# Miniprotein binders against Probable L-asparaginase (ansA), part 12

Target 1, 322 residues: Probable L-asparaginase (ansA), of Deinococcus radiodurans (q9rrx9)
Amino acid sequence: MPASLPRLALIHTGGTIASRPSPDGRGLTPQTPPALPGLEGVQVSEHQPFNLPSPHVTPAHMQQLAHLIEQLAGGHDAVVVTHGTDTLEETAFFLHLCLPAGLPVVLTGSMRHAEEVSWDGPGNLLDAAQVALCPQTAGRGPLVVFGGDIFDARTVTKVHTSAVDAFGGYPGPIGRIDRTAAGPQVHYFARPEPRPTFRPVTLERRVEILYAYAGWQGEGYAGALERADGLVIAALGTGNLPPELLPLIAATDKPVVLATRTHAGPILPVYGYAGGGATLVEAGAIPASFLNAHKARLLLLVLLNLGASREDIRRVFTQGVF
Key: E = the ipSAE of ESMFold2; O = the ipSAE of OpenDDE; V2 = 0.75 times the mean of E and O plus 0.25 times the DockQ between their complexes.

## First folded at step 4 (miniprotein)

Design ac2 (from ac1 with Y5V A17V I45T I46F I48L L62I L72I; at its last look DockQ between E and O 0.10; V2 from the best seeds 0.00; counts 0 for: pae E 14.8 > 1.5, placed apart)
Fold by ESMFold2, look of step 5:
Structure ac2 (fold): chain B 322 residues (1-322), chain A 80 residues (1-80)
Amino acid sequence: as target 1 above (322 residues)
Amino acid sequence: SEEKVRLTIEVEDKPGVLREIWEVLRKHGVEILEVYVERKGDKATFTLEVEVEDEEQLEKLIEELKKLPGVIEVERIEEE
């Protein structure tokens, strides 16, 4: 009996990788999904649950995508998702939280469009497919592949607005793919870690983000707290806020998660002055661990929709079990 | 029926006193709308705008705050 061909599901969602300049000269518009470049011996199915610029993607779209991927799992060996780059890291993290780790899922996009010299779309797409089908990729959960680098969904972020090598994050990629005369070479620098899968039925709860700055006295906090079931604050440094926030955080039973506005690094609640991270945690704030604000928002959103208690939410964030 | 009130709380500026203030506010179901801090030496004065149900709730809140260790003074700021 001949060996069965690998089966790859290619899911298009939009973005620059699927965009062309308009004939009217009015910028970029979504167009036909890109073709998968020469991937011999692979059965490819193509799907397009939505076709959106990434700023229009919502958590509801991310859940729709997660459901589609689970439907496809029984018939496929791997999944590749094309996605616009502005929110790609959020979709990747949502899928990381809500999909079991067994089926390889690789997300990618492009910084250039099809009519530009050195268009990066085909290379990123081929790399993503080859990584997704690599045996060593199984069990790692959703990954982001961009410019030959392989990134963990928990830490990857877009670090440049326009550079072709726009993705990074701390600590950096967990692997690499290079093409050689002998074929693709995939190397991983880290092993996968076990994690829970979260399965919210709905995403009806609301989480808002507030951004700290020098001289902030809590403007916008009361309104955000009233509208939301939980808050994330992009705090200063290791998780510090102006002193005016301390009694505000102390006065609510709603979860308030501290992420950092700093480019990288974990929340470390060590400062004891009023508004220092230690005082905020004593008042009930929840450190976001190493997650940035928009990823912390997604985790909090998922936990709230599962009915998690404030104590359970604190445990998940602080123990890093996600 | 809910009233907005401004209070000042003068405290010894040390760890733990803010947690106790938080607990009192939480027990009374008081919502804090605004806060300002002025520091002078080893003391701090918090100016809070809070929302209370009525004058009776406010009176009980102030009395309980005054009893906390590290709290020097609690005063209501009257508006015209």
Scores: ipSAE 0.000, ipTM 0.265, lowest interface PAE 14.8, mean pLDDT 86
Fold by OpenDDE base, look of step 5:
Structure ac2 (fold): chain B 322 residues (1-322), chain A 80 residues (1-80)
Amino acid sequence: as target 1 above (322 residues)
Amino acid sequence: SEEKVRLTIEVEDKPGVLREIWEVLRKHGVEILEVYVERKGDKATFTLEVEVEDEEQLEKLIEELKKLPGVIEVERIEEE
């Protein structure tokens, strides 16, 4: 029997890759999604659950997207998601938390729009599709493909506001795709790690992020703590804060996750001065390990909505298996 | 006249112990000026600089701190 054609689901969500100048002159807005270029021998289904600039994407939209992907999984071999770049890493990480690793899911977008001379959308979209359909991609969970680089959803971050190579992070890409006359070549430098899948029913719990700076005395902390079910703090260096935050963190029963505002590296609760990471953890703060603040927020959000206790949350973050 | 005093509190190295200490300090209206933590094995030693109203307040504070779960020892550091 002729081998059935590979089946790709293409899900459009908006972003620059779909954006054009607005007819009213107000600037770029998401409009028509891009066509998948030059992919022969693949059955493609197209979906558009919403059409949003990525700053308008919420965890509820991410959950909607996860549910759609789950619905499509039985009838497809791979999924590509086009997304705006500003929150793409958050969507990718949410999908990493909530989807099983078996189905290839590749997120991509563009830093240029369709009317620019150097529109990167078609290239990224083709790369994403070819990566998604590559046999070596199976079992890796959600990935981000941009500029020929393949990124893990756990570690990828947007590192430049305007460059075509806008994505990076520590440790960097886990693979590369290059197109030759002989076809696409995909190479991976890492293997997937075992991870759980989280399945929150609702996302009603609230998590806010606070950002630490020199001379911060806890401004905004009380209000955030009142409104939110949990907090993330983008702390200084390895997870240090001004001394004023120590009693504030000690006083709450709500989970406070300690992340870093520093681009790369883990939380290391080693400093024993007031507001040092060691004192904060003793006060009950939860170290985020290598997760940046916005990814730590998503993990905390998911765990809270699963009914996890503060101790359960601490265990998940400290074990680092997600 | 508010007096600055230093206390060392040896505790079991468990999450939440510092919180309990802070709650006691707050209950007594004692201001915390400095906190240091030294970890050794399964124990931690907290060195606190606090501002107390008088010696009676300090004694009551120390007595309550000693009653906290996980607190092993509370000592005042006398400035030589």
Scores: ipSAE 0.031, ipTM 0.443, lowest interface PAE 3.9, mean pLDDT 91
ESMFold2 (binder alone), alone request of step 4: mean pLDDT 81; pTM 0.776
ESMFold2 (binder alone), look of step 5: mean pLDDT 80; pTM 0.769

Design ac3 (from ac1 with K14S G16E H28Y E31K; at its last look DockQ between E and O 0.05; V2 from the best seeds 0.00; counts 0 for: pae E 14.8 > 1.5, placed apart)
Fold by ESMFold2, look of step 5:
Structure ac3 (fold): chain B 322 residues (1-322), chain A 80 residues (1-80)
Amino acid sequence: as target 1 above (322 residues)
Amino acid sequence: SEEKYRLTIEVEDSPEALREIWEVLRKYGVKILEVYVERKGDKAIITIEVEVEDEEQLEKLLEELKKLPGVLEVERIEEE
């Protein structure tokens, strides 16, 4: 084939975009990958390393996907990944951490399936492909495209269980794709940032997440600590916990990362009461910067599998450059 | 071998008083197995189960806890 034709790798992993009602009436199941609507002048290869609803996707699957993307990089100009929406943001962030920024990688999915009126699969897939092939996309790392919005993998999150425009996050999209009579129009309103690439060989370390709530007395902490190599706590507000957690954190040598259960915003370790963020950080807790709990878990998992020391882990999180 | 002890600490329910208790616990590096806090007005009762290397470490820990500002009482709970 002529060297002037763009080469797109389309990787299917499952999700609602690949799902139909089961013939036996028991609900939606992943079955057939979606067709890419007419995309002229592009060589498309199709791959399906797995076909899963996104709740079944694990970090091992994410690493398998990263390896496949690296294998395809030499023969392709861009990659599009279809993925179920419940964990799409986690796969996007894992790829962000573990792939170099040069090759465009765009993830998408759908909130509706092929048998629903006005289903969103074809539009999202076409948008993802056109964003991935846009020259301005190079160097930005993996992105999520959904409903015409282009999201950074670090901040994107699913913010609604059922709405077609289910993806958001704070501060919001970093770009937009719209269609005109002359074709797609892609605009970015944030510039690419340099970042490290992390390359763990294995993912055998364990990271568990604990969830803070009013009246939590530390239930589950000891058991999670025994099973895990590190913990993430979805803490209150700017990174505060009930007082019972302070001695538990003070007595552990394993990394404990504080994220927030709040929709958005950084960990700000300013409160000095028992369990206030300042006391927790003094006791050894690591603020998660702007990452939510499940993204903080992925970063911690990757760092632990690289053999990073507790001090190195703290540095990566607190520098916020990832 | 390591020994397990249950303690109660009666303390003013203030951020600074509680913080100092946890700093002493961290200083001694004891393994904390369980913690419960009951708040009573302007006071808190902390019940904690710890594992220490020996009784000498425990006694030093208890002495430091008793000296903290805002700590009203520290007791070792005897099992029945």
Scores: ipSAE 0.000, ipTM 0.214, lowest interface PAE 14.8, mean pLDDT 86
Fold by OpenDDE base, look of step 5:
Structure ac3 (fold): chain B 322 residues (1-322), chain A 80 residues (1-80)
Amino acid sequence: as target 1 above (322 residues)
Amino acid sequence: SEEKYRLTIEVEDSPEALREIWEVLRKYGVKILEVYVERKGDKAIITIEVEVEDEEQLEKLLEELKKLPGVLEVERIEEE
């Protein structure tokens, strides 16, 4: 029997990779998605569940995307998702939480649009497809491919607003793709770890993020706590806050996750002064470990919608089982 | 001269009880320096270091804390 061609699902969601100047002069808007360049011997199906700038993408859209990917999984060997770069890391992380690790899913986008001299879309899209179809990609879960670098959805973050190499994070890429005359070469520098798959039915629970700064006295905290089912605080350094936040955190039964506004590194609840990480955790705050605030928010959102107790949430975050 | 004191408060581990403690501390305008909370079942033991204006203020604070619903015990830890 002739070896069946590899089957790739290409899912377009919008973003800069699909953007062009608007005819009305209002600026760049998502329009026609890019074609997959130079990939021979692959059966490609194209899908477009929505066409959004990535700032308009919500957790509900991420869930819709997850369901679509699950539907396509039985008929495809790999999935590529094109996405706007601003919230790409959030979508990737949500898919990491909600999809089985065995399914090859690669997210990509572009920092340049199709009418620019150096449009990075075609290159990133080809890289993403070749990575997704690479046998070594299986079992790694959702990945981000950008500028030839392959990133884990858990650790990737957008680190520059305008550079073509806009993605990074700690510890950095877990692999690389390069193209030679002999074809694409994919190398991985890490192995995937086992993780659970979360399957929330609804995303009705509300999680808000607060951002700490010097002299913050808890402004906005009360309102956020009233509206939300849980909070994430992008705290100072290893998870420290001004002293005014300590009694506020102690006085709530809602989950308050302590993340950091610092670019890299974990929450370490070691400081014992009022508002220090140790006092906050003893008061009931949940340390986010290495997750940044927006990824911590997504994890908290998923767990709340699964009906997890505050103690269950604490366990997941502190043990790193996700 | 501001004086530093360390207190231990045994309280029901409820958001309401904890809130009331913090409200009393705020009412008296004491500066919180260090806090440690140990949870044991349905109870919390709060160790707090505070800066107060004088011993009279401290005594008043202690009396008010003892009157709070859910507060079981308030003790001053004497520095040896």
Scores: ipSAE 0.021, ipTM 0.389, lowest interface PAE 5.3, mean pLDDT 91
ESMFold2 (binder alone), alone request of step 4: mean pLDDT 81; pTM 0.779
ESMFold2 (binder alone), look of step 5: mean pLDDT 81; pTM 0.781

Design fb1 (from f4 with A25I L63A A65L)
Amino acid sequence: SKVTIELRVDSPEEARKIAWEILEILRKELGVEVTVYVENGKVTFTIEVNDPEEAERIAEEIAKLLEEELGVKVEVEVRE
ESMFold2 (binder alone), alone request of step 4: mean pLDDT 73; pTM 0.624

Design fb2 (from f4, 50 letters changed)
Amino acid sequence: SKVTIELRVDSPEEARKIAWEILELARKLGAEVTVYVENGKVTFTIEVNDPEEAERIAEEILKALEEELGVKVEVEVREK
ESMFold2 (binder alone), alone request of step 4: mean pLDDT 70; pTM 0.630

Design fb3 (from f4 with V49G N50L D51S P52E L63A)
Amino acid sequence: SKVTIELRVDSPEEARKIAWEILEALRKELGVEVTVYVENGKVTFTIEGLSEEEAERIAEEIAKALEEELGVKVEVEVRE
ESMFold2 (binder alone), alone request of step 4: mean pLDDT 69; pTM 0.590

Design fb5 (from f4, 44 letters changed; at its last look DockQ between E and O 0.73; V2 from the best seeds 0.00; counts 0 for: pae E 15.4 > 1.5)
Fold by OpenDDE base, look of step 5:
Structure fb5 (fold): chain B 322 residues (1-322), chain A 80 residues (1-80)
Amino acid sequence: as target 1 above (322 residues)
Amino acid sequence: SKVTIELRVDSPEEARKIAWEILELARKYGAEVTVYVENGKVTFTIEVNDPEEAERIAEEIKKLAEELGLKVEVEVREKE
């Protein structure tokens, strides 16, 4: 029987890759999604569940996207998602938490719009499609492809506001795609880690992020704690806070996750001064390990919506298997 | 002379039941609160400038602890 053509689902969500100057002069807005550059021997289906600038994307939209991908999984060999770059890492991480690793899912976008001389959309989109269809991509979970680099959804972050190579993070890309006359060359530098799949039914629980700074005395903490079911604090360095936060963290039964405002590195609860990471963890704070604050928020959000106890949440974060 | 009120609680779990009330109480009096966690025990330290105020705070803490069914140790120390 002739080998069936590979089947790619292309899902458009908006972002710069779909953006053009607005006819009303308001600036760039998501409009027509980009066309996939021609791939020979690939059957492509196109979907557009929404058309949003990525700052307007919510966890509910991410869940909608996850459900759509699950629906498409039986009829496709790979999925590409075009997305705005500002929250792309959050969407990618949510999909990483909620989708099984088997189906290739690649997220991409652009830092330039279609009317710019150096429009990076077509190149990124082609790279994403070729990565998604590469046999070696299966089982790696959701990936981000940008500027020829392939990133793990767990570790990728937007590191520049305007550069075409806007994505990075620690430890960096896990692979590379380059196009040659002979075709695309995909190389991976890492193997996928085993992980669970979380399947929250609803996302009604609320998680807020607080940002630590010099001289912070807990402003906004009480209000956030009143409104939210859990908190993430983007803490100083390895998870340290001003001393005023220690009694506040000790006073709550709600999960408080310590992340870092520092670009890279783990939470290490080693400091024993008041507000030091060791004292905060002893008071009940949960270290986020290597997750940045917004990814830690998504994990906490998912776990809370699964009915996880504070102890269950602590276990998941400390084991680091997600 | 600064007076320090030391409240000792046997566990973080018990401390969480009273911690908010202690913070609110201290705020009412403009007192500074520090919390120490060591070997599973939580110590609240409340610093006040008036010894009479310190005694009032200590009594309120004891009453709060009683209402919450918590076993607490309260010690008032004057800094010379």
Scores: ipSAE 0.014, ipTM 0.293, lowest interface PAE 8.1, mean pLDDT 91
Fold by ESMFold2, look of step 5:
Parts: sequence; structure tokens; C-alpha cells
Structure fb5 (fold): chain B 322 residues (1-322), chain A 80 residues (1-80)
Amino acid sequence: as target 1 above (322 residues)
Amino acid sequence: SKVTIELRVDSPEEARKIAWEILELARKYGAEVTVYVENGKVTFTIEVNDPEEAERIAEEIKKLAEELGLKVEVEVREKE
């Protein structure tokens, strides 16, 4: 029997990859999604649930995207999502939390627009499609492909505001795609991991992020606590805070998750001085494991919307079960 | 000069049950609050300049602890 061609769903959401200078001279605006460069032997369907610059993307948009991907799963072998780069890593992590393993989902974007001399859109899009269809990609969950690097959704982050090679994170890419005379070559440096799937019905809980700095005395803490169902603090180093935060955290009746403002590394609650991470955890703070503040916020948001207890939230974060 | 109220609680979980009310009392009286944790036990320290206010705060804390079913120790000390 003749085999059917691979089926790829291409989902566009906006960003620089879809943008051109506007006709009225006001700057870049999302206009037309990019065309996939020639990819022989693949049936492509195209979808556009929204067309936004990534600063306009919200968790509600991320959930809408997750629902669309689940609808497409039965009819497709892989999904590619084009997305603006400022919040791409947050959408990737949300999809990681809320989509079952199995269907390859690859997110990408561009740092340059179509009218720039060396624009990176077509290369990133073709790379993403080829990675998504690679047999080795199966079971890895959502990935980010950018500049030939393949990233895990849990750890990828934008590390430069303007460089074409803008994505990194710790421990770095988990794979690479290169094009050779023999065609695309995909290599992975890490194995897939089992993980749960979280299925919140709504995302109406509120999580706020507070950012630590030298001399912070807790400004904004009371107001954030009043408005939110949980807090994330981007703490110093391995999860340390100025001493004034210790009584505030000890007094807090809602989940408080400690992430770091440091670009890489886990929360390690080892310091015993007032405000040191050991004292904060003893006072009830939840270490965020390897997650940065905005990814920790998404996980906390999802868990709160599922009605998770404080003890369950602590277990998920500290055991890395995500 | 300054009077200190110390509230000692057996665990962070129990401390969290009363902590909001302690913060509200501190705001009402313009009092400074500090907390330290040692071997899993929590001490709230509240500083005021008026011994009469310190006694009122201490009584309100004891009342709140009883309403919440918490076993706490409250001491009032004058810093000399």
C-alpha cells in the first residue's frame, strides 16, 4: 500500500517572523505569516489562532494554543509554531506543562524581519519543521529551535536582546540541526524524560512576581499579596533575600515560590543568616528548582488553577515533577 | 525607651496562621516587626515606644492565639 506523506501543522501566532515595517512608517507590525521554504514530500496545513507581538501574548493565549494543538494531534504527525521571541520561552513551557507527550511540537521565531539583508526567519522555520518530523524527536515534548540549536522547554531562555543567536539557558541546547550535502542532520545530546500533564480548566488565579535587589525592604510585597493567590520572588543567587523579607515570608498565608534573578542555576537553600535561603525555606518558602521566575510563575499558576494544596505545590517544585 | 513583644511559635505552619494578624497589629500601632527562625521554631519580635501599647498588643496576640487554637509564648521586655 502507498504510504501517506507526513502531515505537518504550521501554526502562526505573530512576532518579528511575521512582521514588516508598516506602510504608515510607525515601525514593525505583524502582517503576513512567513511561508515555509520548500519542503518536499510533506503535507502542510496552516493555522493562525492569533497574530500578536509576543509581549501581547497571555497565558489565556497559551491555553488556546494548547487546545488547538490537541485538536490537530489526530490528523498530524508534527506541529510547528511560529511565535515572537520575547515570550516564546513562556509559551513553550506552558505547552510542556499542558500537552501530553508524543506529538512533536517545535516553536521558533526570528530576530530579524523579512526586509533585513540576513533575516533568519526562513532558516529557523525550515529547521523547526525538519526537527519536528525527525524520528528522534518523538516523545520529547515541546522544543524550541533557533539558530540550529534545539532546546528543552524547561530550560530555554532568551539571553540576548538583539543578537541572531539570542537563545540559550542552562545547561544549554539538548540537540542540533545542521544541513549537509546529504540533507539535514539532527543530533540529540539528552534523552526524553517522563512527566505529568496538567489540565487546568481555567486560568483565573493570579500569580505576581517580585524582584529582589540590594537594599530591598519588601516594597510592594503587601500589595502583591493582597492581589494574588500566590507569589514568586526572583531572589538573589541561590535563593537569598535581604533580611526584611524573612518576617514577611513567615507571615504569608499564600504560596511563595523562590526563583533566582541569576541567569542560571538552581535554588540551593544553604545559607543560615537572616534572609538566607535555609531560613526562608524554614519559614515556608518553596524553592523553584531550576525554573526562572517567569516559568515558576506559570507552573504555580497552573497548580493553583488545579486546586493544588500548598504541600502538593511544594512537592511538584522541589521534586522537579514537571 | 523601646519595649519588645516576643511571640514564640513551634513551627512555620503555625506561625503562618497568626502572622497576618500580627502584621495588621503592627500597622495599626506603627510598630516594627522582625522574625527569626531557629531549628524550625519561629519568633516574632514587635517593637514599640510605649509600654501601654506593648501590653495592648500582647493581649491582642494572646486573644488571637486562643481563637486560632495555637500554643504560643508571649513575653514583653523593656530594652535596657
Scores: ipSAE 0.000, ipTM 0.214, lowest interface PAE 15.4, mean pLDDT 86
ESMFold2 (binder alone), alone request of step 4: mean pLDDT 79; pTM 0.733
ESMFold2 (binder alone), look of step 5: mean pLDDT 79; pTM 0.734

Design fe1
Amino acid sequence: SKVELTIKGESPEEFRKAIWEILELARKYGAEVTFYVEGDKVTITVEGLSEEDAERIAEEIKKLAEELGLEVEVEIRREE
ESMFold2 (binder alone), alone request of step 4: mean pLDDT 71; pTM 0.641

Design fe10 (from fe1 with E4T T6R T43R T45E E73T E75K)
Amino acid sequence: SKVTLRIKGESPEEFRKAIWEILELARKYGAEVTFYVEGDKVRIEVEGLSEEDAERIAEEIKKLAEELGLEVTVKIRREE
ESMFold2 (binder alone), alone request of step 4: mean pLDDT 71; pTM 0.629

Design fe11
Amino acid sequence: SKVLLYIKGESPEEFRKAIWEILELARKYGAEVTFYVEGDKVTIYVEGLSEEDAERIAEEIKKLAEELGLEVTVIITSDPEELKKLIEELKKRLEE
ESMFold2 (binder alone), alone request of step 4: mean pLDDT 67; pTM 0.568

Design fe12
Amino acid sequence: SKVELTITIKGESPEEFRKAIWEILELARKLAEEYGAEVTFYVTVEGDKVTITITVEGLSEEDAERIAEEIKKLAEELAKKLGLEVEVEIEVRRE
ESMFold2 (binder alone), alone request of step 4: mean pLDDT 75; pTM 0.718

Design fe13
Amino acid sequence: SKVELTIKGESPEEFRKAIWEILELARKYGAEVTFYVEGDKVTITVEGLSEEDAERIAEEIKKLAEELGLEVEVEIDGKEIRVE
ESMFold2 (binder alone), alone request of step 4: mean pLDDT 71; pTM 0.634

Design fe14 (from fe1 with V3I L5V I7V F15L I19L I22V L23I Y29H V42I I44F V46I; at its last look DockQ between E and O 0.88; V2 from the best seeds 0.00; counts 0 for: pae E 15.6 > 1.5)
Fold by OpenDDE base, look of step 5:
Structure fe14 (fold): chain B 322 residues (1-322), chain A 80 residues (1-80)
Amino acid sequence: as target 1 above (322 residues)
Amino acid sequence: SKIEVTVKGESPEELRKALWEVIELARKHGAEVTFYVEGDKITFTIEGLSEEDAERIAEEIKKLAEELGLEVEVEIRREE
């Protein structure tokens, strides 16, 4: 029997890649989704569960997207998701937590809109589709493709507000796609690691983020702790805080995760002054390892909605296998 | 080999304990584990196991469920 054509699901969610100037003069708004540049020998299905600017995307929308991808998995060989860039790394990371690694899922977007001379949407979308359909992509979990770079959803972050090369992070891309006259060339520099897949039914639990700064005395902490089921703190350096936070963290049984406001590097609980990372961890704070605050929030949110105890949460974060 | 496990029980605490113990067991064997929690039911899928390891893990999961007073169903499927 002739080999069945590869099947690609294209899911549009909005963002700059779908944006144009609004006819009413309000500025750029998501409108018509981009067309996939022609791929010969590929069957494409298109879906649009919502059309949102990425700042309007919530964990509930991410869960809806995960469910749609799961529904499409049996009838498709790969999935491409177009998304706004502002929260793309959060959606990608949520999908990384909640979807099996086997199905190729590639997220992309654009930093330019369709009416700009340098519209990066078609190039990124073609790259994403070719990466998703590449046999070497299977088993790597959700990926982000941008500017020809292939990123792990776990480590990718938006590093520039306006550049076309807006995505990066530590350690950087895990692969590259380049197009030649002979076709697409995909190369990977890393291998996937075994990991669990977390499938919460509901996202009713609440996680808030606090941001540390010089002279912070814990403003907003009490209110956040009252409202939320868990907290993430974007702490200073390797996970250090002003001394006023130490007794506040010691006084709660709710999970408090220490992340960093620093762009790159892990939480290292080595400092023994009041509010130093070692004293905070002794007081019960959970180090986020290499996760930034917004990704640590998503992991904590998922774990809480699975009924994880503070000790279970500590175990997951400290083992670093997710 | 692939293992499909369904655990059911009335105690959320015991279900939680089972969840995290199964994740740890799968991790120790370098396996991928997918799980879905729905009320009083947890469904696990464990992939990337040898036949021998699948049988061993299946037995350990059954024992754990019994110790916790949980209902358990385990199916081992061979990857063709």
Scores: ipSAE 0.015, ipTM 0.336, lowest interface PAE 8.0, mean pLDDT 90
Fold by ESMFold2, look of step 5:
Structure fe14 (fold): chain B 322 residues (1-322), chain A 80 residues (1-80)
Amino acid sequence: as target 1 above (322 residues)
Amino acid sequence: SKIEVTVKGESPEELRKALWEVIELARKHGAEVTFYVEGDKITFTIEGLSEEDAERIAEEIKKLAEELGLEVEVEIRREE
């Protein structure tokens, strides 16, 4: 019979969940944040650090969001973030890297907008809030809640451009929320894992991504490497590249991280042919562990802005310290 | 228990080494670590430790800083 109510911070950032057809007819634009459906017995504070479609969100915006969440932590029991779906998984992973565990942070969005008959915004938002306030959520770090599924920020990814059920990833959701007449039921299939938190002061470093394909001879590599402090390559299969990339990777001391263009699975640097993953790692490439290319980019960006050496970066990626 | 650590020095190389060693030390004990890098200073917060583990880790951090020639301050505080 506690007298005090739980306190939830609701942070709006834009996206389809905040969007309506523009008054001038040019398409959907972020305008009004969504209303949180009836959530009795909870004190809600609302914040809007920016109101952007997610393709306009940058790592600098993600850092601003992380700082706001830290400022709110002392006064709140949980945080929900509304976000556009195209880069939601990147913001979730950035927050995972840069916020301590303990305070629940749940991100969500919608695939449909408020003027569509069957829009998914209210359900996703209510689910996110109820997951964020669930005691079992503490210590798990930032989560993505979408369509009743609860996803780990390290593995969640958007797997469809338009389906309402747009989020997935390997190995899949780590939990589920279902609503019943008796209230929400939250179930987790995995336990929380300890992890470090990274806090760069600035994000001035640059990381570019290159995408491997059959017949690639390294086109674009030199220019990307010149502009960037490090590279991520979405490589073939378990981390293999065409043979032309091997001498290019051997010739630089800038970090080159191998992620996979494959939908799922870790980098396994076991092939010994020219351009095989073992040869690339021997030449200095860094396996991205289980991270896809754009999450590997964020981790590399954060580590570079912390002044990590190439060897330090390799340790973090290969030991899974994230 | 919670450990507050500040390390400071003029060598970027030693500061970087301290950063990653403290991160690994926290990982080995299942602790949560946060840090900020501010020029020649790094501030760490390590949480989720028993009092016994916090004392052990604090001593290991002091030894690490001494070996690297870094200034260090370590404070152990009980959370809740």
Scores: ipSAE 0.000, ipTM 0.218, lowest interface PAE 15.6, mean pLDDT 88
ESMFold2 (binder alone), alone request of step 4: mean pLDDT 79; pTM 0.740
ESMFold2 (binder alone), look of step 5: mean pLDDT 79; pTM 0.740

Design fe15 (from fe1 with L25Y I57L I61V K62R L64I L68Y L70V V74I I76V)
Amino acid sequence: SKVELTIKGESPEEFRKAIWEILEYARKYGAEVTFYVEGDKVTITVEGLSEEDAERLAEEVRKIAEEYGVEVEIEVRREE
ESMFold2 (binder alone), alone request of step 4: mean pLDDT 74; pTM 0.671

Design fe16 (from fe1 with E10T S11D P12E E14A)
Amino acid sequence: SKVELTIKGTDEEAFRKAIWEILELARKYGAEVTFYVEGDKVTITVEGLSEEDAERIAEEIKKLAEELGLEVEVEIRREE
ESMFold2 (binder alone), alone request of step 4: mean pLDDT 73; pTM 0.660

Design fe17 (from fe1 with Y29L A31V V33I F35V V37I)
Amino acid sequence: SKVELTIKGESPEEFRKAIWEILELARKLGVEITVYIEGDKVTITVEGLSEEDAERIAEEIKKLAEELGLEVEVEIRREE
ESMFold2 (binder alone), alone request of step 4: mean pLDDT 67; pTM 0.554

Design fe18 (from fe1 with F35I D53V A54R I61L V74L)
Amino acid sequence: SKVELTIKGESPEEFRKAIWEILELARKYGAEVTIYVEGDKVTITVEGLSEEVRERIAEELKKLAEELGLEVELEIRREE
ESMFold2 (binder alone), alone request of step 4: mean pLDDT 63; pTM 0.490

Design fe19 (from fe1 with I7F F15M F35V G39N D40G K41T I44L V46I S50P D53A V74I)
Amino acid sequence: SKVELTFKGESPEEMRKAIWEILELARKYGAEVTVYVENGTVTLTIEGLPEEAAERIAEEIKKLAEELGLEVEIEIRREE
ESMFold2 (binder alone), alone request of step 4: mean pLDDT 75; pTM 0.685

Design fe2 (from fe1 with F15L Y29F F35I V74F)
Amino acid sequence: SKVELTIKGESPEELRKAIWEILELARKFGAEVTIYVEGDKVTITVEGLSEEDAERIAEEIKKLAEELGLEVEFEIRREE
ESMFold2 (binder alone), alone request of step 4: mean pLDDT 72; pTM 0.640

